# Designs tried in a protein design chat: VHH binders against Sulfite reductase [NADPH] flavoprotein alpha-component (cysJ). Part 5

Target 1, 215 residues: Sulfite reductase [NADPH] flavoprotein alpha-component (cysJ), of Buchnera aphidicola subsp. Schizaphis graminum (q8k9d3r237to451)
Amino acid sequence: YKPAVATVLLNQKITGRNSTKDVHHIELDITNSNIVYTPGDALGVWYQNSSQLIKQILKLLSIRISDKVKVKDKIITIFEALKKNFELTTNTKHIIQKYTDVTQNKFLKKIISDNKKLNNYVKKTPLLKMIYDHPKKLSSQQLISILRPLKPRLYSISSSQSEMNDEVHITVGVVKKQISGTIHLGGSSSYLSQFLKIDDSVKIFVEEKSNFRLP

## First folded at step 22 (VHH)

Design aa1 (from w6 with E100Y)
Fold by OpenDDE, last read:
Structure aa1 (fold): chain B 215 residues (1-215), chain A 120 residues (1-120)
Amino acid sequence: as target 1 above (215 residues)
Amino acid sequence: QVQLVESGGGMVQPGGSLRLSCAASGFTFSDYDMSWVRRAPGKGPEWVSDISGSGDSTYYADSVKGRFTISRDNAKNTLYLQMNSLKPEDTALYYCVKEYYEWGEGYFSWGQGTQVTVSS
């Protein structure tokens, strides 16, 4: 795929006030890009993690925001690294195992020793929740070694370029959950729906995907 | 492969009725909330109605409440939208939509859409 930079034109909630669903229609300007898409394609979005989430995690782990780490042959702050290069929402068995190894947490040791328990835990416990429940002082390098690289999210394109020559549209389901004292936000959905503003830039690409058809 | 195929659209006079259908395949139909979304000319999409996997919960936009009824037959893997007392402003492309979750995010699969035109 060829990444490009798009500009936010519109962010419109399309569900009513009485809806339990929070769904947003997002329009992006692709005039200054070479983006070409057809109905059925998907839009890859390189989202960024929220500053608030990053600060929460770093605080729980007693890591300084200004600590330096090496990511993809670049030396950057841990804050920037977490902002753009790592997943901070979705937990995985591998992350749980690594976190357990680093923290030597007794509870998590019991979890990872039972596959059924681990399967259940990973499905229900976001990364922040795990850290919140089991905080431990870590180095910035330890944190980076535990985390999974950030991957773009693919949204079915809900527009036709033949009709919208310089625009691409996607529909975003916003994920927001209260999980045992913490608020869990979807990484990409919160980025697109809450953090990006009109005229903001976002890194995107097009991938062939057959999840949408237009008449 | 997820497939959603809408049918039942057409042209009707104001006050008329239409019944849209959406044939679903490629997934366990009853496990997913289904929705109808419409796009009118020159307007953004509107979330018209949704129904839970079991059919126990439904939602309607204020613009269609009392006139439209969403339903599903899980045995037939089919979603329906009964549209009564149709108005010109109901003219739109109507899409059958499946909501699903991956990697902690909410996504949508779309049908090809069916055209509904309400005109005298």
Scores: ipSAE 0.883, ipTM 0.962, lowest interface PAE 0.5, mean pLDDT 94
Fold by ESMFold2, fold request of step 23:
Formats: structure tokens, C-alpha cells, sequence
Structure aa1 (fold): chain B 215 residues (1-215), chain A 120 residues (1-120)
């Protein structure tokens, strides 16, 4: 990876108001980044989790926002760890299994013992909903042990550097799920579409097309 | 590897018609929503139309509704855009786009585009 910092130039919804889809065109300034890309490359984005989501999770787990944890070789607050270092929206079988082991939750034990139930549960249940439905007092270190490291998201580049030398353009789909009356957002899409403002910085890298694939 | 190859563009007079095709390969075509996005010279992208994987749900931008028809043939792995009553403002590079949604996240794969030019 060749990491860089870009600046947001434009964030515009390109689907019409009568569309069921929420798609954003985002333009980033890479003037001082030394970034070079070619057609077929993808842009990697390191997103950040929202403060609201972090506080909600910590409250449900009875964890003080000021608690310290070790992440790699650094000691930081649990708040900062969750903001930049861990996935907080996507649920996985691994996360569900670890949460069940740490909490000893009886409902979740039944879920993980039946592969069909587990497959269905992970499909329907974002991380926040699992914690909301099955809260437990945890230590900060127990929480870290459950979570997966934050992975950058790869977006197909929709611009050409020959046309726009100092810009890179990406397209971001925003999916909002209403579950039990609560809106659940994706981590990266909400960061890019809602929380970043014009002139904000975003950490990026280029993934060459030989390494890039979507399903 | 996802491949999307557009064809059927060209020059037409105002009021004319064109049919765009997009040959898809490298993925299970019927599993994914598909869209047409166009980009006029010096302008940002415009989301023109989309169609569900099964083909039973469609969307059209107000600027093209009633004139354009999106369709797909899942047996041939081909996406279409029938463009009727073309106007000069329809002049653009038209991209076939594959839509991929995960929980909370949406991603897009683009073809190379086919040029449509509407002029007298």
C-alpha cells in the first residue's frame, strides 16, 4: 500500500429522490499525495466509526469511555480504539461465537450450535443489534477480543487521471436498514456519505487492478 | 474477474433511437442489480436507470423517463438500454454498472463506456 491523505471536494447524491437507492459520487483532491492510478484500480479508504455508535455500544456493555486498552503496541482509550481500529457494524460468525463465549448467553448458544440458525442470524443481525438484544457487562479487553480489526473498503475509481490529474472519484452506495425501529448504517458508507464534510481529510491508498476484485 | 463491455453507441439526430448493450462476464449476472450511468463532457455522473437482478423492478431518472427503457436478458448475460426520442442533452459516455451490496455498504463495477452523440 502507498498510504496518503486526500481532501473531500464534493459529495453529491446522484440517484433521484424517487429512487430506492442512495448512491453518492465523491470527489477527492490528491494534489499533494503522490498518488498515481490507472483505469481498473480501486481506491482504499480507511473509515472511522461514529462517536454515537461507539458510545451506544459502550453503554450497553457497561464500559467507561475513558478505559484504556492496548492496540498493537499503543495504549489508547477504548473510545479511540473503537473509532479507528475495529469493525463496529458488520457482524460475522466469528464475532457471534466470541460474544457468546464471553457472555455465556443462552440464546446465542442455541444460535451457534445450529449452522442454519447461525447463517440466518448473521445475515439479519448487525453487531449493534446483537449487543442491544443481549447486553452484558464486559471489560474493555473482552470487547477488543470479540471485534475484528477495521479493514479498509475498496471502491472502484470512476475518474481518469489523464482527465482529472489531481482528483480521484469514487461511487459509494449507502444502505440504511431499519431493524426494530432503529436505523443501522454501514461503517464506511456512512462515514463517506454523511460524516465527512467538504475539506475534511480522508486516509486512502490505491489498490492496483491486478489485486482488486469484487464478487 | 468482472467484465462489462458496452456497445451500440453512435451518432444520431435528435428524435432518433439507439439501443445500448452490455455484455457481462465473470460473475453470476442474475444475482446483481445493474445500472446505466452517463457522463456528459465536463459534467459529473448521472444515474440514468437501474434494474433488479430478476428484471422485475426498474428505476429511471426524470430526465429520461418515458423515453428510455432498461431491460436484461439473464440467459444471455446482457443488459440493454433502449433510448428513444433522443435529445442533444443525452449526449454522453454511457456506462454499464454492476451493483454489489453488502450489509450497509454498496459498491460498483464500471464498464468502459459507449459514446452516444445526439446532434444534427
Amino acid sequence: as target 1 above (215 residues)
Amino acid sequence: QVQLVESGGGMVQPGGSLRLSCAASGFTFSDYDMSWVRRAPGKGPEWVSDISGSGDSTYYADSVKGRFTISRDNAKNTLYLQMNSLKPEDTALYYCVKEYYEWGEGYFSWGQGTQVTVSS
Scores: ipSAE 0.781, ipTM 0.914, lowest interface PAE 0.9, mean pLDDT 90
Fold by ESMFold2, fold request of step 23:
Structure aa1 (fold): chain B 215 residues (1-215), chain A 120 residues (1-120)
Amino acid sequence: as target 1 above (215 residues)
Amino acid sequence: QVQLVESGGGMVQPGGSLRLSCAASGFTFSDYDMSWVRRAPGKGPEWVSDISGSGDSTYYADSVKGRFTISRDNAKNTLYLQMNSLKPEDTALYYCVKEYYEWGEGYFSWGQGTQVTVSS
């Protein structure tokens, strides 16, 4: 795929006030890009993790935001690494196992030893909640070793380039989940719907229809 | 591959009725919420209605409440929109939409749309 930068033109909630669903229509300007798309293609989006989420995680793990780490042969702060390079919201069996190994947490050791308990825990426990419930001092490199690389999210394109050659439109569902009195947001949906403002830049690419499959 | 094919659009007089259908394939239909979204000429999309996978929960936009009825037949993998008391303001391209939610994230698959025109 060919990475490009788009600019936000419009962000409109299209579900009504009384809907239980929060759905946004987003229009992006691609005028100065070399982006070409056809019906059925998807738009890939590299989102960024919120500063608030990053600071919460680093505080719970006793990591200074200015600590340096090596990512792809570049030395950057742990804050920058977490903002653009790693998944911070989704939890997986791999992440839970690695966190357990690094922290030696007694409760989590019981969870990973029983596949049924592990399956239930993954379903119910986003990454922040696991760290909040079981904090530990870690090095920045230990944290990086636990996390999964950020993957772009694919959104069906709802526009036609034959009618709007300089724009691409996508639809984003925003899901909030309250767990133990705390609101948890998705990484990509909150970035696109809540954090991006008109005129902000978004890193994108086109995924060809033949390679694009939603569940 | 997810396929959504709308039908039942056409031209009707104000006060008339139409029934839209959406044939779904390529996924387990009953596992997913479905919606109707419309786009009038020169206007942004409007979320008209949605229905849960089981069919037991529905939502309607204020602009259509009391006039439109969403339904689904999970045995036939078909979504419906019964539109009554149609107004010129209902003129739009109507899309069948599959909703997919993973934790924290919502995604949508669109049909090609069926045109509804309400005019004298």
Scores: ipSAE 0.767, ipTM 0.911, lowest interface PAE 1.0, mean pLDDT 90
Fold by ESMFold2, fold request of step 23:
Structure aa1 (fold): chain B 215 residues (1-215), chain A 120 residues (1-120)
Amino acid sequence: as target 1 above (215 residues)
Amino acid sequence: QVQLVESGGGMVQPGGSLRLSCAASGFTFSDYDMSWVRRAPGKGPEWVSDISGSGDSTYYADSVKGRFTISRDNAKNTLYLQMNSLKPEDTALYYCVKEYYEWGEGYFSWGQGTQVTVSS
């Protein structure tokens, strides 16, 4: 992987106002980068979690945003750690089990003891909802121990460098889930479609087509 | 590996009709929503139409509603776009697109496109 920095040139919703789908065309400037790509390659994106989501989680867990944690031999604030280093939207069986162990929550203990209940719960319960329904005071290091490292997301490249030497284009779908009256968004899709502004920087890399497959 | 191969493009006079086809392979076709996206010269992409995996729900952009019909044949793994009453502004490269959604994230696989030219 050769990480590079791109600049946002364009963010255009390409689905009509009456569509139930929210799809964005994103154009990124790769001028003066060392990025070279061919048809069939994918663009990896290192997204950032929104400040709003971070603050909601920290409030529910009674954690001050200025608390320090150790991440990869660096000491940084919990806020910075959650912004760039950890997944905050996707829930998993592993996360649910660790959250249950740390909080000793009686409801969640029953969930994890029955595989069918756990399968149902993970399917319908994003991370924020689990924490919202079952808040607890945690230390910053306890929170970090529960979470999974942030993984970049891979998007098919829709541009050709032979035609657009200085640009790379991707298409991003935004999925909204309303759960208990709250709208839940994906981490990468919301970052790319809603929180990045024209001229903002994005950390990227190219994944060769030989290594890239969508389901 | 996902493969999408469009065909049926060509030159046609205004008012004419064309039917686009997209042969799909490398995935369970009926499990996925499909769409047609077009790029006119000097323009960004436009989401023309989409259809659910089962074929029971469709969407059309206002610019093509009433003139275009999306359909699919899940037995043949083929997506179609019937284009009637064609206008010069329909001139574009038309892409077959597979939609993939997973926990808050949406991803797309593109064909190479088929050119439609509406001119006298």
Scores: ipSAE 0.753, ipTM 0.909, lowest interface PAE 1.0, mean pLDDT 89
Fold by OpenDDE, fold request of step 23:
Structure aa1 (fold): chain B 215 residues (1-215), chain A 120 residues (1-120)
Amino acid sequence: as target 1 above (215 residues)
Amino acid sequence: QVQLVESGGGMVQPGGSLRLSCAASGFTFSDYDMSWVRRAPGKGPEWVSDISGSGDSTYYADSVKGRFTISRDNAKNTLYLQMNSLKPEDTALYYCVKEYYEWGEGYFSWGQGTQVTVSS
């Protein structure tokens, strides 16, 4: 893929006030990006994790935001690493296992020993919730070893370049869930819907993926 | 592969009626919420209506409430939009949309759309 930088032109909620769904129409300016797309392609979006989420996680794990870690041959703060390089929202069986190994948490040990329990737990428990329920002091390195690398999210392009020229449009379903006293936000959807502002820059690319066609 | 094919659009006079259909394939239809989204010329998309997988829950935009009815036949893998008392403002390209979730995010699959034109 060819990465490019786009600028946010519009962020509009397209669902009504009485809707339980939060859906946003996002327009991005791709002027000077050399981005080329056709209807049916997907737009890859490199999102960033929220500062609030990062701070919450680090606090729970007793890690200083200024701790230094090595990521992709660069020495950066754990805060910066979590901001741009790792996923923090979605939990996986593998993450649960790794976290259990590092923390030696007895509850989680019981969970991972039962496939049914694990399957249920992973479906219902985001990463933050798991950490919140079972906090343990970790080193920055331990945390990094547990987390998945941040991957871009692919959105079906809902525009035609022939019509829009230097714009690309996507539709974003915002994920917001109340989970046992905590609010879970989708990583990419929250980034796109509430963190990015008009005129902000976002790293994107086009990937051929046919799930939308304009007449 | 997910496929959504809209039909039933056309030209109608104000006060007239149309019934849109969306034929779905490539996924378990009943497992997904379906929606109609429309785009009028020069305007952004509008979320018109949605219906749960089971059909038990529906939503309507204020602009169409009382006039439009969304329904589905899960046995036929078909989504419908009955549009009554049509107004010129209803003129738009109407898309059938599938909502789905992956990796904690909400996404949408789109049909090609069917044109609805309300004009005297």
Scores: ipSAE 0.886, ipTM 0.962, lowest interface PAE 0.5, mean pLDDT 94

Design aa1 (from w6 with E100Y)
Fold by ESMFold2, last read:
Structure aa1 (fold): chain B 215 residues (1-215), chain A 120 residues (1-120)
Amino acid sequence: as target 1 above (215 residues)
Amino acid sequence: QVQLVESGGGMVQPGGSLRLSCAASGFTFSDYDMSWVRRAPGKGPEWVSDISGSGDSTYYADSVKGRFTISRDNAKNTLYLQMNSLKPEDTALYYCVKEYYEWGEGYFSWGQGTQVTVSS
């Protein structure tokens, strides 16, 4: 990976008012990035979690936003760790098992003991809902131990560098999921479509298609 | 390995008709929603139409509603766009697009596009 920084030039919803789909065309300036891409390449995006989501999770777990935590060989605030380093929206069997082990929650113990119940629970329950339903006081380091590292998202490039040498364009679908009266958003799609503003910086890289043709 | 190959573009007089096709391979075609997106000279992309994997649900932009018909043949792995009553403003490069949704995130794969030119 050769990470670079791009700036946002345009963010435009391209689906009409009557569409049930929310799709955004995003143009990024790569003028000073030394980025080169060819047809078939994808753009990797390192997204950030919203401050609102972070504060909701930390409040439910009785963790102060200024608490320190070790991430790899760095000591940083839990707030900064959650903003850039960890997935906060998707839930997984691994996360559910770890949360259950740390909290000793009796309801979740029953869920993880039955594979069918666990499969169904993970499909229906984003991370925030699990924590909301089953809050517990945790240390910052316990929370980090439960979470998965942030995974950049790959978007097909919709532009041609021969026509737009200093730009890269991507298309982002925004999926809204209502669970228990609360709207839940994806981490990367909401970052790109709702929280980034024109002229903001975005950390990116190019993923060559040839690198994924190998077994 | 997703491959989308559009065809059927060309030059057409205003009021004419044209049928676009998209041959799809490298994925289970019937599992995915498909769309047509167009890009006119000097303009950004416009989401023209989409169709569900089963073919039972469709959407059309207001600019093309009543004139264009999206369809799919899941046995032939082919997406279609029938374009009637064509106007000069329909001139654009038309892309076949595969839609992929996972929890909270939506992604798109693009064909190369086929040119449609509507002029006198």
Scores: ipSAE 0.751, ipTM 0.911, lowest interface PAE 1.0, mean pLDDT 88
Fold by ESMFold2, look of step 22:
Structure aa1 (fold): chain B 215 residues (1-215), chain A 120 residues (1-120)
Amino acid sequence: as target 1 above (215 residues)
Amino acid sequence: QVQLVESGGGMVQPGGSLRLSCAASGFTFSDYDMSWVRRAPGKGPEWVSDISGSGDSTYYADSVKGRFTISRDNAKNTLYLQMNSLKPEDTALYYCVKEYYEWGEGYFSWGQGTQVTVSS
């Protein structure tokens, strides 16, 4: 991937006031980015996790936001590491197994020993809920050892470069989910829909149609 | 690969009716919410209507409520939009859209669209 930087031209909610769905149409300026795309390509977006989500996770694990951690060959705060480098919303079998190993949680040990229970748990339990239900004091390095690297999100491109040669358009859905009485948002969708303003920059790349397949 | 093929567009007089269809393939149709999104000339997209995977929950934009009816036939993998009492303002390219939600993230797959033109 060769990341490019695009500038936000428009961020517009396109679902009506009575809809339970929150869908945004986003237009990005790709002038000077050397981006070329064709119909069927996807736009990859690197997002940042919200400060609120990061603080909730760190509180549950008794980690100070200023603690330092090594990521690759850099030493940075755990806050910065979680903001840009790691997935914080998606739960996977791998994450559950690692969290169970580090915490020695008895409930989760039973879950991972039965593949049917594990499949059901993964489907129903976002990362924050797992940590909320089963908190444990961890070091910053233990936490990042559990997590997966942040994966850019791929969005179907809703524009044509032959018609809009200096722009790329995407559509982003935002899901609000209640976990233990609090509302939680997706990482990439909340970043794109709520935190990006007109003229802000966003890091992107094009994923060619031959490599791109939504479920 | 997800395939969405719209049909049923055309030219109608104000007050007329059209029924749009969308043939879906490449995914388990009943597992996903579906929507209709339209683009009028020179305007941004408008979220017209959506329907849950089971078909038991629907939504309509204020601009079309009472005139349009979304439905789906999960046995035929087909999404529909019944459009009654059409107005010139309904003139647009209408897209069938598959919705996919994962871990708080929403993603959309688009058809090629079918043109609806409401004119005298």
Scores: ipSAE 0.611, ipTM 0.867, lowest interface PAE 1.5, mean pLDDT 87
Fold by OpenDDE, fold request of step 23:
Structure aa1 (fold): chain B 215 residues (1-215), chain A 120 residues (1-120)
Amino acid sequence: as target 1 above (215 residues)
Amino acid sequence: QVQLVESGGGMVQPGGSLRLSCAASGFTFSDYDMSWVRRAPGKGPEWVSDISGSGDSTYYADSVKGRFTISRDNAKNTLYLQMNSLKPEDTALYYCVKEYYEWGEGYFSWGQGTQVTVSS
């Protein structure tokens, strides 16, 4: 399936007020798309990173939001690049290694030299937290070299096109965690649940799966 | 390869009881929170109840508190929902849901659902 543009029709929290879980039912209008899906398919969502998160990261790294970087074959601002092209909410051993290499941070060097420590660190430390704890002035290009390309998040489709020809429904969990002075939010979940509003557009695609899902 | 298969639904009179089961496979059952979500006709989904992987924590929607009990048998890879004092408004398709959380994201896998109808 090809990427398409959908419109947000509904965003409804389906967990009760007494729940510690923040789960949202999201309905998207796909009338103007050629989206076709069957039960068991997943919906890929191309989210955008929050401006707040971007600014936080850039501030910590002493990078101007207007700095120019080359992404693929385009020259754009670092702000735009981080907004649309790179993941900011997922940390990996590889990212930690790259950040350590660029910053030469002694603490992180000790972390990456011990597999057990690294495994623990990567599980508990989002990218922002790592940067927050170990800030270093970087160039915009250095930052880009550390980050991974943004990948869409896949959500099991919770609707049937046979019933909802022009709509597709997904269920999104939002997790907000305070981690030692920083707030961690999922990139896509926060985008869908908090940033997008009714009638806003979002880029989506269908990924076919063999397993049955919510009809 | 996640598979969730609900069973135990049916038609009952108001005040009746049903026990739903969900057979899970394709993942380490005990590592994941599980939930029951229902969809009534013409309505959006409602988060009915959830239980932590270990079973130590549970949640119930206000609409079912005191009437429904969620439980799990990790040795059998099975999730349960005991539904007592059923009401017509409990009529819905009930789904077993696997929850997965990562980096601030919550993802959900669904079963095919089992129909519960409460009617006089």
Scores: ipSAE 0.893, ipTM 0.967, lowest interface PAE 0.5, mean pLDDT 94
Fold by ESMFold2, last read:
Structure aa1 (fold): chain B 215 residues (1-215), chain A 120 residues (1-120)
Amino acid sequence: as target 1 above (215 residues)
Amino acid sequence: QVQLVESGGGMVQPGGSLRLSCAASGFTFSDYDMSWVRRAPGKGPEWVSDISGSGDSTYYADSVKGRFTISRDNAKNTLYLQMNSLKPEDTALYYCVKEYYEWGEGYFSWGQGTQVTVSS
């Protein structure tokens, strides 16, 4: 990775008002970043989790926003830790198993004991949904022991550096899902489309196409 | 590895027709929604049309509704755009796009594009 900082130049919804899809074209200024990309490369984006999502999770787990945790060698609030350091939207078999172990939840114990049920559950159940359905009082340190480190999201680059050497363009789909009366947003997509403003900075890197694989 | 190869572009008179094709490989084609996105010179991208994985649901931008028809052949892994009653405003590079959604995140894979030029 060669991390760099880009500046948001443009954020434009490109799907029409009558579309069920919400797709944004985003232009980033990479002047002075020494970023070089070639056809087939992807742009990695380090996003931040929304304050709303963090507060929802903390309330469900009876954790105070100001509680302290150790992350690597640093003592910070749980709010700051969740904002920049951990995945809060994706769910995995590993996360489900750890949450079950920490909470001792009887329903989830049955899920993890049957591989077919676990496979189905992980496909259908975002992290917030699992916590919403099965809340428990946890310590801040217990919560971060369950979570995975935040992974940057990789976006296909839609620009050509031969044409626009000072910019990189990406396309971001935004999905809003209502689950049990709770609206779910993607972590990176909501960050890029809704919370970043024109002229804000965003941490990025280039992933070469030899390493870039999306389904 | 996802590959999308567009063809069928060219130069055409106003009022004419073209049919764009996109050959897809490296993924289970029928599992994914597909779209056509165009970019005119000096303009940002425009989401022209999309079609569900099964082919039973379609969308068209107002600028092309009634003139363009998106379709897919899942047995041949091919996406199509039939463009009728073409106007100079339709001049653009047309991209075949694979849509992928996961945990509220939407991602897109692009072809190289095929040029459509409508002029007298």
Scores: ipSAE 0.744, ipTM 0.909, lowest interface PAE 1.1, mean pLDDT 89
Fold by OpenDDE, fold request of step 23:
Structure aa1 (fold): chain B 215 residues (1-215), chain A 120 residues (1-120)
Amino acid sequence: as target 1 above (215 residues)
Amino acid sequence: QVQLVESGGGMVQPGGSLRLSCAASGFTFSDYDMSWVRRAPGKGPEWVSDISGSGDSTYYADSVKGRFTISRDNAKNTLYLQMNSLKPEDTALYYCVKEYYEWGEGYFSWGQGTQVTVSS
C-alpha cells in the first residue's frame, strides 16, 4: 500500500517533571491527505532511524556511510538504507543467530547454544548493545542480510475526525534506557517525540484496529 | 480483546467528591501499569495519575496531588480514582489507560472515557 503524508502540528509532553514516564501527545495535520479515520482506529507510522544510531552502528562495524547497497531493486547508500528500510532498535533470536554466524563470535556462540541464555540475552540486549559488545568488521551487504525490514508502528488514535477534521492525534510513550554504556531509544517513539519537529513530514496510514474509543 | 470500561463520572459541586472505576478485561491486569488521563475542553490531554501493576508505585500530577488517589484491585481487574476536593478545573473526560510495551515501543490502550463536570 501507499502511505499518506502528514505534518507535525504539535508535540507536547503530557507527563510532569516528576514522572518517570515520558509521554507525548502528538497532533498531525492530514489536510493534504485522503486519510479517513474513526475512533478506535490505529495510526500506522513509518518512522526513520536516528542518524546518530546509524553512524554508531556503522562505526562499530567499520562500514563507510557512503557504501552502496541494493534495497528493493534500488541502489542506495548504506546510510539511507538503514535510515528508512531496516529496524535497528529491536534484537531478535534470529538476528543474534545471523550476527553470530557472520562474526563467529565465541561468546555469542555460547549464548545461542543455550535456550535459556539466549532468551535472557535477547530480552536485555538491544541490537546496538550486542554490536557494541562484540564489534566486527562487516560489509554493508552482510549487515543488510542480518537486519529485519523496518515495519510501521501502530498507535491508537486518540482523536475524532468529526471533531478535529484535518487532524489526527496519537499518544506516544517514549522509550529511553541506559544499557551498560549505551543509550537505547525506541525507534518510533524517539522519532516521533524527539527527532520530528513542527512542520516536518511523516508517512502514515490508518488501520481499522484500536482499543481506543471516544464517546 | 482488551476492554476498558470507565464509570463513576458525573456532575458535582466544587469541593465535592467522585470515585471513578475502570473495569478491565482481555489481559492479565496485574501485569500492566494503569493510568488516568483527562482531556478538558480546549486543552490538551493531561496525564493525571498512574499506578504500577503491583500497586506499589504511584504517580500524581501536581494539579491533583493531595486530592486524588489512584488504586487498583487486581483480584477484581479494576482501576480506581478517588477524587476529593474537586475544582472546576478538574472538569474533563477521564480515560482509563493501559500501558503496554512491545517491539521496543511504549503504547496505550484506552477506554471510552467518563465525563466529570465540576460546576456550581
Scores: ipSAE 0.881, ipTM 0.961, lowest interface PAE 0.5, mean pLDDT 94

